# VHH binders against Putative lipid kinase MamU (mamU), part 6

Target 1, 297 residues: Putative lipid kinase MamU (mamU), of Paramagnetospirillum magneticum (q2w8p4)
Amino acid sequence: MRIAAIINERAGTVACLSPPVVAARLSAIWTSLGHQAHVTLAEGKDMGRAIRKACRDPAVHAVIIGGGDGSLSRSLKHVVGSGKSLGVLPLGTMNYVARQFGVPFDLDRAAVALADAVPTPTDLGRVNDRFFLIRACLGAFPEFIRSRDEARRKGGSFLDGALAGLTGLARGHRLIEAELIGPDVQARIATSFFMVSNNMCRDSDPFQLERERMDGATLGVYIGQGAGPFSLMDLGLQVAMGRWASNEALIRGSLPWLEIRTRQRKPLVSIDGEVEKMEAPFRFDILPGVLPMLVPK

## First folded at step 23 (VHH)

Design j1 (from d4 with M34L)
Fold by ESMFold2, fold request of step 24:
Structure j1 (fold): chain B 297 residues (1-297), chain A 122 residues (1-122)
Amino acid sequence: as target 1 above (297 residues)
Amino acid sequence: EVQLVESGGGLVQPGRSLTLSCAASGFMFSWYALGWYRQAPGKQRELVAAIWGKSTYYADSVKGRFTISRDNAKNSIYLQMNSLRPEDTALYYCARGKTFDTISGSYEFDYWGQGTQVTVSS
């Protein structure tokens, strides 16, 4: 097949290895397996341009994106509707998408696995005009991510970032008043966070974000009512012990769509781990089968 | 199919306690508001208590005496009724609703069980 691979040269694994070495290695592997491969190194906005160009190229069969979940998430708008299969190389930090689809974390093995992969129709989540493969979050978790990221940018280690995130979560977080409108809900509530996932998470550990399936045609909706740092820390402990599904402070639902109307006009939202401000209200939809993912055999 | 099955009713002396339970099935338990209604002979059905997540509501007539709770693992809610009075005599219904406002304490319910009788008398 004709592969266009776009590699984020700032992704953790790529930055650790030499980007030209990574590109040459991938090209060599795919060529040795009988594919026509073109590997492009890019960063920032050049990623989007390269992905869009590949998606518009009628000779290209598959687009493989190398980077973290955030690089993939921002690129989905170019892939949906393009007719191309999408592959993911796990070159970021957490690589939840690669984990979900069973892509090996070893670079060489990942490249081989994607070359042999079968295009599989995969659901996408959407919030307003943004697609997501993993989840979108509102409330406590965006603040955690923001605090973590600022500490890491100031030279902090991974552990320093995690501690800063927990400190941000522990500071004066308050309940958010919101209206919920959906096919089986019309409610006004107060919550500490919302998490809306692409399909339902497995009951055992939802924050590792393994979903039961990626073709279930449903959103997973998770609402936490813990207030203040002790309630949220207790929920976090229950999650770490694999007992989150039985926690009475956690509400969960399965819906094809949901609208969330917060009083805050433009709160922070986390979309596949990337934090940004987004204007309320938030309309979530599941989009069944719109993404042909390269899933290893 | 939505199922709500009440149990735990009976004849009890004034001042004593009872615990009602309601087993739910056929829907995602934690997503909906759940509650207890009661209907005394010759009277209209009234909301006694409601719960959504950790948010609770109690009718003024039962505040301090009744406690609603939920167990997500067992898909069940409970009504602990302490210091029972003869006026608490009623048929108690478990209920589920999708329209509610936990801020104002307003709940609409769309499914009810068959009920369990509570009779408080000497």
Scores: ipSAE 0.694, ipTM 0.873, lowest interface PAE 0.8, mean pLDDT 84
Fold by ESMFold2, last read:
Parts: C-alpha cells; sequence; structure tokens
Structure j1 (fold): chain B 297 residues (1-297), chain A 122 residues (1-122)
C-alpha cells in the first residue's frame, strides 16, 4: 500500500534518535515489507500542511502520524472524511492513542505492526468543531492530567505521577457552575471538573484512561463533585487508584451527546492533553465509525 | 428496565429511628438524581429528600432528622429517619429524575417505585 508518514521532528523520541535516522528506519522497514512509503519530517504548522496534503493525495492509502497524542489530535480534522486509513507511531511521551490500540512502543516493532494492520472503523469524539480520540476536560482535571503526565515523562513512578497530579488538583481548585443538556439530563450543577471521553473508560486502568472499546458509539461522561482542596485531593487519589466507579463524588454517564453551558464564556479546556481556550457552550457528540484506524492484530 | 425497589418500612414508636433503602437497576446509577417522596393519608405527595452526587436536598419538615445517602457500589440510596414523629407516617417511595438544579435545590422526578409503608404510632 502507499503510505504517507508525517513525523513530528520535535517530538521527544524523534529528537533523541535524530529525525533523519527515524525517517530512514521507517522507510527501510516499510519498503522491505513491500509498501511504497514516503516519510516527511515536519514541525509546528508544517505538520498540518503535510498531513492535509497527504490526505488529499489520491495515490495515498494510509497516513501514518509520528509524534505524541497532541500531534495526532490536531491532525484529526484532515483525516476524517479523506478516505485514508490512519496509523499512529508512539513517538511522544504518554502516547495514549498508541497504547489504546496496542501499537508497540518500540519504533521498529510499531512500524512492522502498522504495516500488517487492518483498517478498523473507530469512533471519534467531538466538542464544538474539535475532534478528540481520548477525552476533553474542563475544570480541575486538566491540571491533574498535565501534572501527572509531566512527572511520568520525567521518569517518575506510578506514585510520583499520582502525587504530581494531586498537587495540580490543589492548585486548580474552582467550582464550575454549568447547565447540562442531554438526552437524559436537564440540570444546573456546580462541580469541580468534567471529563468527556471517546467511549467509556476502563475501570482497571487508573492513569491511562483506557477505554473499554472504541466502537461503542457513546461518550463517557465523568463529573467530579468534590468541594474544596481536600475533597479534590481525595478524588484525585481515588482516580490514581483506579476507583472511579465506586467513588460517591464521581458521577458517570454514557450518552451519545451532551451540551455543557458554563457561566464563563471562554474557559480553559484540555483536549487530548492539549490545553486551549474554547468558547462556551460546549456541544459534545460521538461520531461512530468515522475513523479507519490501522489497528495491529 | 428501570427498577426502584424500596424496603425497610414498618411500625415504629415516636422518637425511634428507621432506615429505608432503595435498590436501583436498569440505568447508570450515578448519572441521575434520586430521592424519596412520601404520601400521608389524605395528603398530597411530598418530596422528602433528594441527592445527586454529593448534593442533597431536604424538605423543611425533616431537616436535621432525616439523612439521604447513596452507595454507588450497591446502586442504592438510603433514608435514615431519626426522631420519628406521628406526622412522618406515610407511604415512602423512591424516585429517579433527569431534571434538576442542585444550586437552587429543585428536583423533578419521572420514575417511581412501589413504596414502603412507615407508620409511627404508640
Amino acid sequence: as target 1 above (297 residues)
Amino acid sequence: EVQLVESGGGLVQPGRSLTLSCAASGFMFSWYALGWYRQAPGKQRELVAAIWGKSTYYADSVKGRFTISRDNAKNSIYLQMNSLRPEDTALYYCARGKTFDTISGSYEFDYWGQGTQVTVSS
């Protein structure tokens, strides 16, 4: 098949191994397996341009994006509707998407696995006009996730990540007043955070927020009801221990769509780990099967 | 299907305590507001207590005496009724709702259990 691979040369793994070396290894592997591969090194806004060009090229069958979850997340808008299969190489720090689909973290093994993969229809989450593969967060939870991920990237242990996340929760405490509108809800609430995931999260994966499946045609909705720094620290600890479902301060839902109307016009949100401002209201929905993902066997 | 099954009712003397429970099934438990209503003979149905997450509501007539709680692991809510009075005599039933405002304390319910009788008399 004709592969267009776009590699974020600023991704930590790529920078450590040298971008030209990474490109040469990938090209050699895919060529040896009988594929026609064109590997492009890019960074910043050049990533988006290269991915868009590959998605519009009628000769291309698969687009493989090399980088972290952020590089992938920002590129989803170019892949959806393009007719191309999407593969991911785990070249960032946490690589939640690669982990979700079982892509090996070793570069050579990942390249081989993707070449042998079968395109699999995969659900995609959307908030307003922004796609996400993992989740979107409002409130204190973005702080927890960022702090935890940074500690793990620095070589920290499971518990080091949990502690860093708890510290982030304490720094970011603020109650959110919001109106919820959905198929089975019409409510006004005050809460510590919202997390909306692409499909429901697995209870047994406390730090990775791994989903039970990627074809369930549903959003997972998680709402934290803690008040004050101490209750947020307790909730953060329970999240770190993988006890989301049993915590009385955590509300869980499974919905095809949800609108969240915050009082703040343009709060910070975290989308697949990237923090940005987004204008309220937030309309979430699930897009079943719109992403043909290359999933290793 | 949605099921709400109450238990724990009975005859008690004034001043004593009783705990009602409601087992829920057929829906994602933590997502919905849940609550207790009561209807005394000759009276209109009255919302006694409601809960969503950690947010609670109590009718003025029971504040300080009744406590609603939830156990997400058991898909259950409870009503601890202390210092019972004869005017607490009623059929108590569990309810579920999707329309509510935890800031103002307003709750609307759209699914109901069969009820459990509480009778407070000497």
Scores: ipSAE 0.700, ipTM 0.876, lowest interface PAE 0.8, mean pLDDT 84
Fold by OpenDDE, fold request of step 24:
Structure j1 (fold): chain B 297 residues (1-297), chain A 122 residues (1-122)
Amino acid sequence: as target 1 above (297 residues)
Amino acid sequence: EVQLVESGGGLVQPGRSLTLSCAASGFMFSWYALGWYRQAPGKQRELVAAIWGKSTYYADSVKGRFTISRDNAKNSIYLQMNSLRPEDTALYYCARGKTFDTISGSYEFDYWGQGTQVTVSS
């Protein structure tokens, strides 16, 4: 097959190994396995251009994104409907997508695994015409992520990031009054935590956001009830202890679509770990099997 | 199929306590508000208590005496009724919420169980 690989030069793993070295290694591996591979190093807006170009190339069969979950998420608008299969090299921090699909975290192993991977129809979540592969969040979590990432960008350690995130959460913590409209329910609630996931997360590991399947044609909806940062921390602890599913402060749903109306016009949202402002209302739906993902055998 | 099955009703003397249970099935339990209604002879059905997550609602007539709770692991809600009065005599229904506002305390329900009879008499 002909592979177009776009590697995020700013990805943590890439920065450590040197981008040209990573590119050369990937090319060598795929070539040795009988594939034609073109590896492009890009960052920022250039990455999007490279992805778009690859998706429009009729000779390309697979697009492989080297980066974090955010890079992968941003590629979706180009890949969906292009006829190309999407692969991920786990070069980010969390790499939820790679984990979900069983892509090795070792670069060489990942490259080999992807070369022999099978395109598998995968569901996509959507919020206001933006695709997400893992989750979209409203409330306190985007603030946490924003602050965390800012600290990390400044050269902070993981711990520094975490502390910054917590501080950010505490400072920005506001209850969101939201109206929820679903297929058979209408609700109004004040909460600090909304998460909408592509398919239901496993009860046993909510932190890993692992799913039993990515083709269940449903959105997972999670609402945390609690006032203040401490409540969120408690919720987090409960999740960590595997008591997430039984926690009375957690409301869970499985829905094909959901509309969330907020008082705030343009709150912060996190989409696959990337924080942005998005205009309310938020319309969520699930798109069954629209993305062919390269899943290692 | 949505099912709500009530239990725990009976005859009790004034001042005594009783706990009602409702077992729910056929839907994602935590996503929906659940509540208790009661209907006394010759009276309209009235909301007694409701719960969604940790948010609860009580009718004024039962505040301080009744407690609604839920167990997500058992897909059940409970109504602990203390200091029962003759005026609490009614058929008690478990119900699933259709529209619920936890801010204003407004709850509307669309599915009902068969009910359990509570009779308070000396």
Scores: ipSAE 0.792, ipTM 0.909, lowest interface PAE 0.6, mean pLDDT 90
Fold by ESMFold2, fold request of step 24:
Structure j1 (fold): chain B 297 residues (1-297), chain A 122 residues (1-122)
Amino acid sequence: as target 1 above (297 residues)
Amino acid sequence: EVQLVESGGGLVQPGRSLTLSCAASGFMFSWYALGWYRQAPGKQRELVAAIWGKSTYYADSVKGRFTISRDNAKNSIYLQMNSLRPEDTALYYCARGKTFDTISGSYEFDYWGQGTQVTVSS
């Protein structure tokens, strides 16, 4: 099949191995397996442009994106409705999407697995006009992510990033006051965070990032309560221990849509691990089966 | 099908304690507000206590004496009733609601159990 692969040359794995080396290896592997493969190295806005071009090319069957979850998230708008299958290579730090679909983390094995993969209809989440494949968060998690990523960009270890993330939680301990509107809720609440997941998370997931299925046609909605220093410490401990879902302060719901109207006009939002400011209100929807993902056999 | 089944009622003497239980099924338990209402003979139903996550509400008449709690693993809520008085005599109902304001302490409920009788007398 005709593969267009777009590789984020700034992704951690790619930077460690040299971008031209990664591109050459991927091209060699796919060509040796009988595919017509074109590998493009890109960064920043060039990633989006390359992905859009590949999605508009009628000769292309599959688009494979290599990078972290944020690179993928920003490009989903080009893939949805394009008729192309989407594959992901685990070239970022956390690689939640690759983990969800069982893509091997070894570069060569990942390339082989995707070449033999079958397109599988997959649900997609949407917040306002932005798509997400894993989750979107408000409150404590965006602050954790921002602080963690800052420490990692300065050369810190995974543990240094986790410690910096917890420090960011302490700095951003403000409660979110919000109104919820949905098919089975109308409420005003104050919480530590919202997490809206594409499908329900597995209870055993330490960060509630893996889904039990990606075709359940539902949002998983998770709301955490806690405001004081002890609640922030308890939150961090339960995330570290993988018992987030069992905490009695964690509210869980399954909904096809939800609107969240925060008191703060433009809070930090995390979309598939990438942090940005986004203007309230937030309308979340599940889009069943709109994304043909390449899932390894 | 939404189902709320109360238990634990009975006859007790003033000053004693009872614990009511409500087993819930047919909905995503942690998502909704849950609570206890009571109806004494000749009176309208009144909200006794409500809970959503860790947020709680208590009627003035029971503050300091009653405690609502929630066990998400068992899909159950409980009402611990201490220092019971004859005026606590009522049919106690478990209830579920989707419209509420935890900041102002306002709760509206839309499903009810059959109730469990609590009678406080000598």
Scores: ipSAE 0.660, ipTM 0.857, lowest interface PAE 0.8, mean pLDDT 83

Design j2 (from k5 with M34L)
Fold by ESMFold2, look of step 23:
Structure j2 (fold): chain B 297 residues (1-297), chain A 122 residues (1-122)
Amino acid sequence: as target 1 above (297 residues)
Amino acid sequence: EVQLVESGGGLVQPGRSLTLSCAASGFMFSWYALGWYRQAPGKQRELVAAIWGKSTYYADSVKGRFTISRDNAKNSIYLQMNSLRPEDTALYYCARGKTFDTISGKYEFDYWGQGTQVTVSS
């Protein structure tokens, strides 16, 4: 098949192994398996342009994106409706999508698995005009991400970033006042965070909160009323023990759509791990089966 | 199938305590507001207490004497009733709702159990 692979050359795995070496290795593997493969190294806006170009090319069958979950998230707007299948190489740190679909983390094995994969219709979440494959978060979690990223920008390690994120959360925690409107709710509440996931999270995956399925045609809605970082640590421990559904500070629901109207006009939002300010209100919905993902057999 | 099953009612002397339980099934327990209504003979049904997450509401007539709580592991809510008075005599219903304002303490419920009788007399 005709593969267009776009590799984020700034991704840690790619930088560690040398970007030209990674590109040559992928091209060699796919060519040896009988595919026509174009591997493009890119970063930033160039990556988006390369992905858009590949999605508009009538000869291309599959677009394979190499990078972390953020690179994948930014590509979704170009892939939906293009007629192309989407594959992911797990070249980031967390790689939630690769784990969800069983893509091997070894580069060679991942490349072979994607070449042999079948397109599988996959749900997407949407908030306003943004797609998300994993989740969107409001409140305490975006503040954690901001603090972590600031520490890493100052030259801190991954551990320094994680610690800074947690300490920043402890110092700056604030409740969110919001109105909820949905098919199964009409409420005004105050909470510490919202997490809206693409499908329901799996209780048996204690640290990554993997989805039970990606074709359930539902949002997973999680609302936390715990205050401060110790409450979030308790939630983390409960997740590790498979008990987070029983934590009285965590509200969970399954809905096809939900509108959240925050008092803050433009709060921080995390969308697939990328933090930005977004204008309220937030209309979430699920788009069943719109993304043909290459899923290893 | 949505079910709300009350238990723990009975005959008690004034000044004593009683705990009501409500076992819920057939829905995602934590998503909904839950509460207790009561109906005394010849009176309209009244909301006694409500809970959503950690947010609680109590009617003025029971505030300080009754405590609502929840156990997500057991899909259950409880009403601890202390310092019971004869006017607390009523049929107590467990209820579920999706329309509420936890800041103002206003709740609407649209599912009820069969009820459990509490009678306070000497």
Scores: ipSAE 0.709, ipTM 0.883, lowest interface PAE 0.7, mean pLDDT 83
Fold by OpenDDE, fold request of step 24:
Structure j2 (fold): chain B 297 residues (1-297), chain A 122 residues (1-122)
Amino acid sequence: as target 1 above (297 residues)
Amino acid sequence: EVQLVESGGGLVQPGRSLTLSCAASGFMFSWYALGWYRQAPGKQRELVAAIWGKSTYYADSVKGRFTISRDNAKNSIYLQMNSLRPEDTALYYCARGKTFDTISGKYEFDYWGQGTQVTVSS
C-alpha cells in the first residue's frame, strides 16, 4: 500500500516529539511493514494543499492525517470522492475520531494499526457545504470551544482552557430561537444548545460521543432546554451521571436530514471542534458510507 | 408503527383526582411533542395539555388543575387531573405532535390513541 501521511506540525503531540522525528519514525515503521510511505509535515493552509495533492495522486491508496479532529475534519472536502482511504493519527487533544475507530493513542502502535487497517465505509454528516465526522454544534457550545482553544493557544493549561471556555460561554450565552424542519416534524424552540452528530451517540457516555456504529445512515439530533449557563452545567452533570437520555431537558432525535432556521444570520458553529461563522439556514443531512475510513483490526 | 395507548380513565366524583397514562411506541419518544385531547359528547375535540421536553401547554379550562408530565425512560406521558368537574367528562386521547411551537404555545398533532373515558358525576 502506498501511504501519504500529512502531519500537522502544530499538533500538540508533534510539537512535543519534534516534527522531523515524528515524520522519520512514521516513515520507518510503515516502510518496515512493507508499505511505501511519504510523510509530509505541514501547518495551516499548507495542510490543505498537501492533502489535496495526496488525494489527487493516482498512486496513493491511503491518506493519513496526523493531527486533531479539526485537521481531520478539514481534510474531508478533499478525501471524499477521491477514492482514497482516510486514516487518522491521534495527535490532537481530544481525538474523538481516533477513539471512535479504535486507533491507539500511542504513535508507534497507531502507525502499525493503521498499516493493517481495513477501509470501512463510513457515514458522513454534512451541514450546508461542510462535512463532519463527529458533530456540529450551535448555540453556546461553539463559544465555549472558541474561548477554550484561544486560551490553550496562548499556552494555557487544560484548566485555564476550561475556565476560559466557561467564561466565554457566560459572556456569549444567548438563546437561539430556531425553527426546526424535519421529515415529520416542524418545531420552534429557544435554546442555547444544538448538537447534530454523525449517527446516534451512546446514551451512556455522551461526553465521549461514542457511537455504536458509523453506518446507521442517521443523524443524531440533540437539543438542550434551559436558560443560562447553569442549565447547561446541569445538563453536563446529568450526562456525566449517565442520565443523559432520560433527562427531560434533552430532546433527542434520529433523522436523515434536518433544517435549522435561526434569526441570527451568521451564528457561530462548531464543526468537529472547529469554530466558524456559518450563514443560516443550516441544512443537515447524512451521507451513508461515502467515506472509507481505515479501521484498525 | 406508531402506537399510543391510553389508560387510567374511569368514573369519579366531582372534586376527586384521576391520573391518565399514555404509553408510546414506534418512534423516538423525546423528539416529539405529546399531548392530551378530550372530546365531550356533542362537542369538538379540544387540546387539553401538551408537552415537549420541559415545555408545557394547558388549556385555560384546566390550568391550575391538570398537570402534564413525561417519563422518557418509560416512553410515557401522564395527565394528573385534580379537582375534577362534570365539565371534564370526555373521552381523553393521547396524541403525538406534528408541529411544536414552544414560544407561542401552539401544538398540532397527527397521531392519536384510542382514548380513555373519563366520567365525572355525582
Scores: ipSAE 0.798, ipTM 0.912, lowest interface PAE 0.6, mean pLDDT 90
Fold by OpenDDE, look of step 23:
Structure j2 (fold): chain B 297 residues (1-297), chain A 122 residues (1-122)
Amino acid sequence: as target 1 above (297 residues)
Amino acid sequence: EVQLVESGGGLVQPGRSLTLSCAASGFMFSWYALGWYRQAPGKQRELVAAIWGKSTYYADSVKGRFTISRDNAKNSIYLQMNSLRPEDTALYYCARGKTFDTISGKYEFDYWGQGTQVTVSS
């Protein structure tokens, strides 16, 4: 197998290790296992270019992204439809995708596992023209993430980031008035929290955002009802306690598609943990089996 | 198949209380609004109360007397009826929502149970 690996130099794990050392190590492992591997170190816009190049190379069989969920998410537009299999090295903070597919967090073990992995058709979520592997969020969560990340960029600890996120929520707490249009439901609601996930999340572990399957051909839709920061905190606590599934404030749905119309033209949207402004309305779709993911045996 | 099964109806004296229950199955319970309708003899069916998540709606005729609630773990909704009046006599239906506006308080429903009879008489 010919592997093109693109490693995000700014990824947390890579930053702790020498990027060249990481690249050399990965190359050595894959070569020793009989694969042809080319490892590219990149950051920012260069990463996108490298990924695109790899996806267009007819000799490449697999594209492996070393980074966080955001890096992986940004690669989707290049990988989908390219015929290439997508692998992930969990070099980020949360690494939800790696967890979902059982990729080891140890670098060497991950490399070995990916070398022997099987391309597995995987569902992909889409919001308007953007793909997502894990989730897309509207409302308070994007604001939380934005504030958190801003604090961390300034050298804040994880706790600092979390506190910043909470304060951001408090300051920016805005109810989103939205019209929801689905296959059999039309609703209007004011809420602070929308989450649309690629497939349904497990009820038992809301924090890990794990799915029972990634080929269920459905979107998970989660709406948090509550006015004010306290309601959000309560919801968060209930989620933490594993009681979110029974929470009356949480509306859950399983849908093949959903349209969300908001009054705000360009609200903040979180896509696989990355925050951006996106123009309403929001059309969510599930794309069954469109992404071949490298799944370790 | 969508199923709604009502229970708890009966004969009560004016001023007394009664609790209706509706057990739902065949759909993702939390995703849909649910509500209670009633139809008195010779009258049109009317919406009594509705619930979606924590959002509730009540008809003016029952405000302050009736309370709608839900239990997601049991896939059930309830209607606590206090201070019952003879004019509350009706067949009560559980219903699943099709269109619901929690801001304006407008709810439209497309599935109904078989109903449970509530009779308020001295």
Scores: ipSAE 0.788, ipTM 0.904, lowest interface PAE 0.6, mean pLDDT 90
Fold by OpenDDE, fold request of step 24:
Structure j2 (fold): chain B 297 residues (1-297), chain A 122 residues (1-122)
Amino acid sequence: as target 1 above (297 residues)
Amino acid sequence: EVQLVESGGGLVQPGRSLTLSCAASGFMFSWYALGWYRQAPGKQRELVAAIWGKSTYYADSVKGRFTISRDNAKNSIYLQMNSLRPEDTALYYCARGKTFDTISGKYEFDYWGQGTQVTVSS
């Protein structure tokens, strides 16, 4: 197998281990296993260029992204339709995708696992022209993420980021008035929490964002009601009890498509943890099996 | 297949209480608004109460007397009817929502159960 690996030089794990050392180690591992691997260190716009180049190379079989969920998400526009398989090295903070597909968090083990991984058709979510592998969010969550990441970018600790996120949330907390159009439903609601996921999340722990399957050909839709302190306490208790799915404050749906109309023309949206402004209306759909993911055996 | 099954109806004296239940199946329960309609003899069917998540609606004629609630674990909604009056006599239907406007309080429904009879008489 010919592997093109693009490693984010700014990824936390890479910075700690030294980017050249990481690249050399990966190359050595894949070569020793009989693969041809080209490892590229890149950041920012250069990473996108490297990914695009790899996806257009007819000799490449697999594209492996070393980074966080955001880096992986940004690669989707190049990988989808290219015929290449997508792999992930979990070099970010949360690494939801790596966790979902069982990729080890140890770098050497991850490299070995990916070398023997099986391309597995995986569903993708889409909002307008953007693919997402995990989730897209509207409301308070994008503001939290934006503020958190800003603090971290400035050299803040995890706690600093969390506090900044909470402060940002408090300052920017606004109810979103939305009109929802689905296959059998039209609804209007004001909410601070709106999440659309690629497939349904498990009922056990919504914060882990794990799915039972990634080939169910459905969108998970989650709407939170009651952002007051008592409601949050109740939600916390229910989460602790594993009953969040039964919470009356949570509206849950499984849909093949959804349109969301907002009063705001260009609100903040979180796509796989990356925050951006996107113009309404928001048209969500599920694309069954369009992404071949490298899944460890 | 969407199914709504009502229960709990009966004959009661004025001033008494009664609780209706509706068991729903065949769809994602929490995604849809649910409600109660009633039809009295010689009258048109009217919306009594509706619920979506924590948002509720009540007709003016039942405000302060009736309470609609939901149990997502049981895929059921309930209508607690207190201080019943003879004018509350009707066939009560459980319904699934088609349009839910929690801001304006407008609810439209497209599926109904078979109904349960409530009779309030001395």
Scores: ipSAE 0.798, ipTM 0.912, lowest interface PAE 0.6, mean pLDDT 90

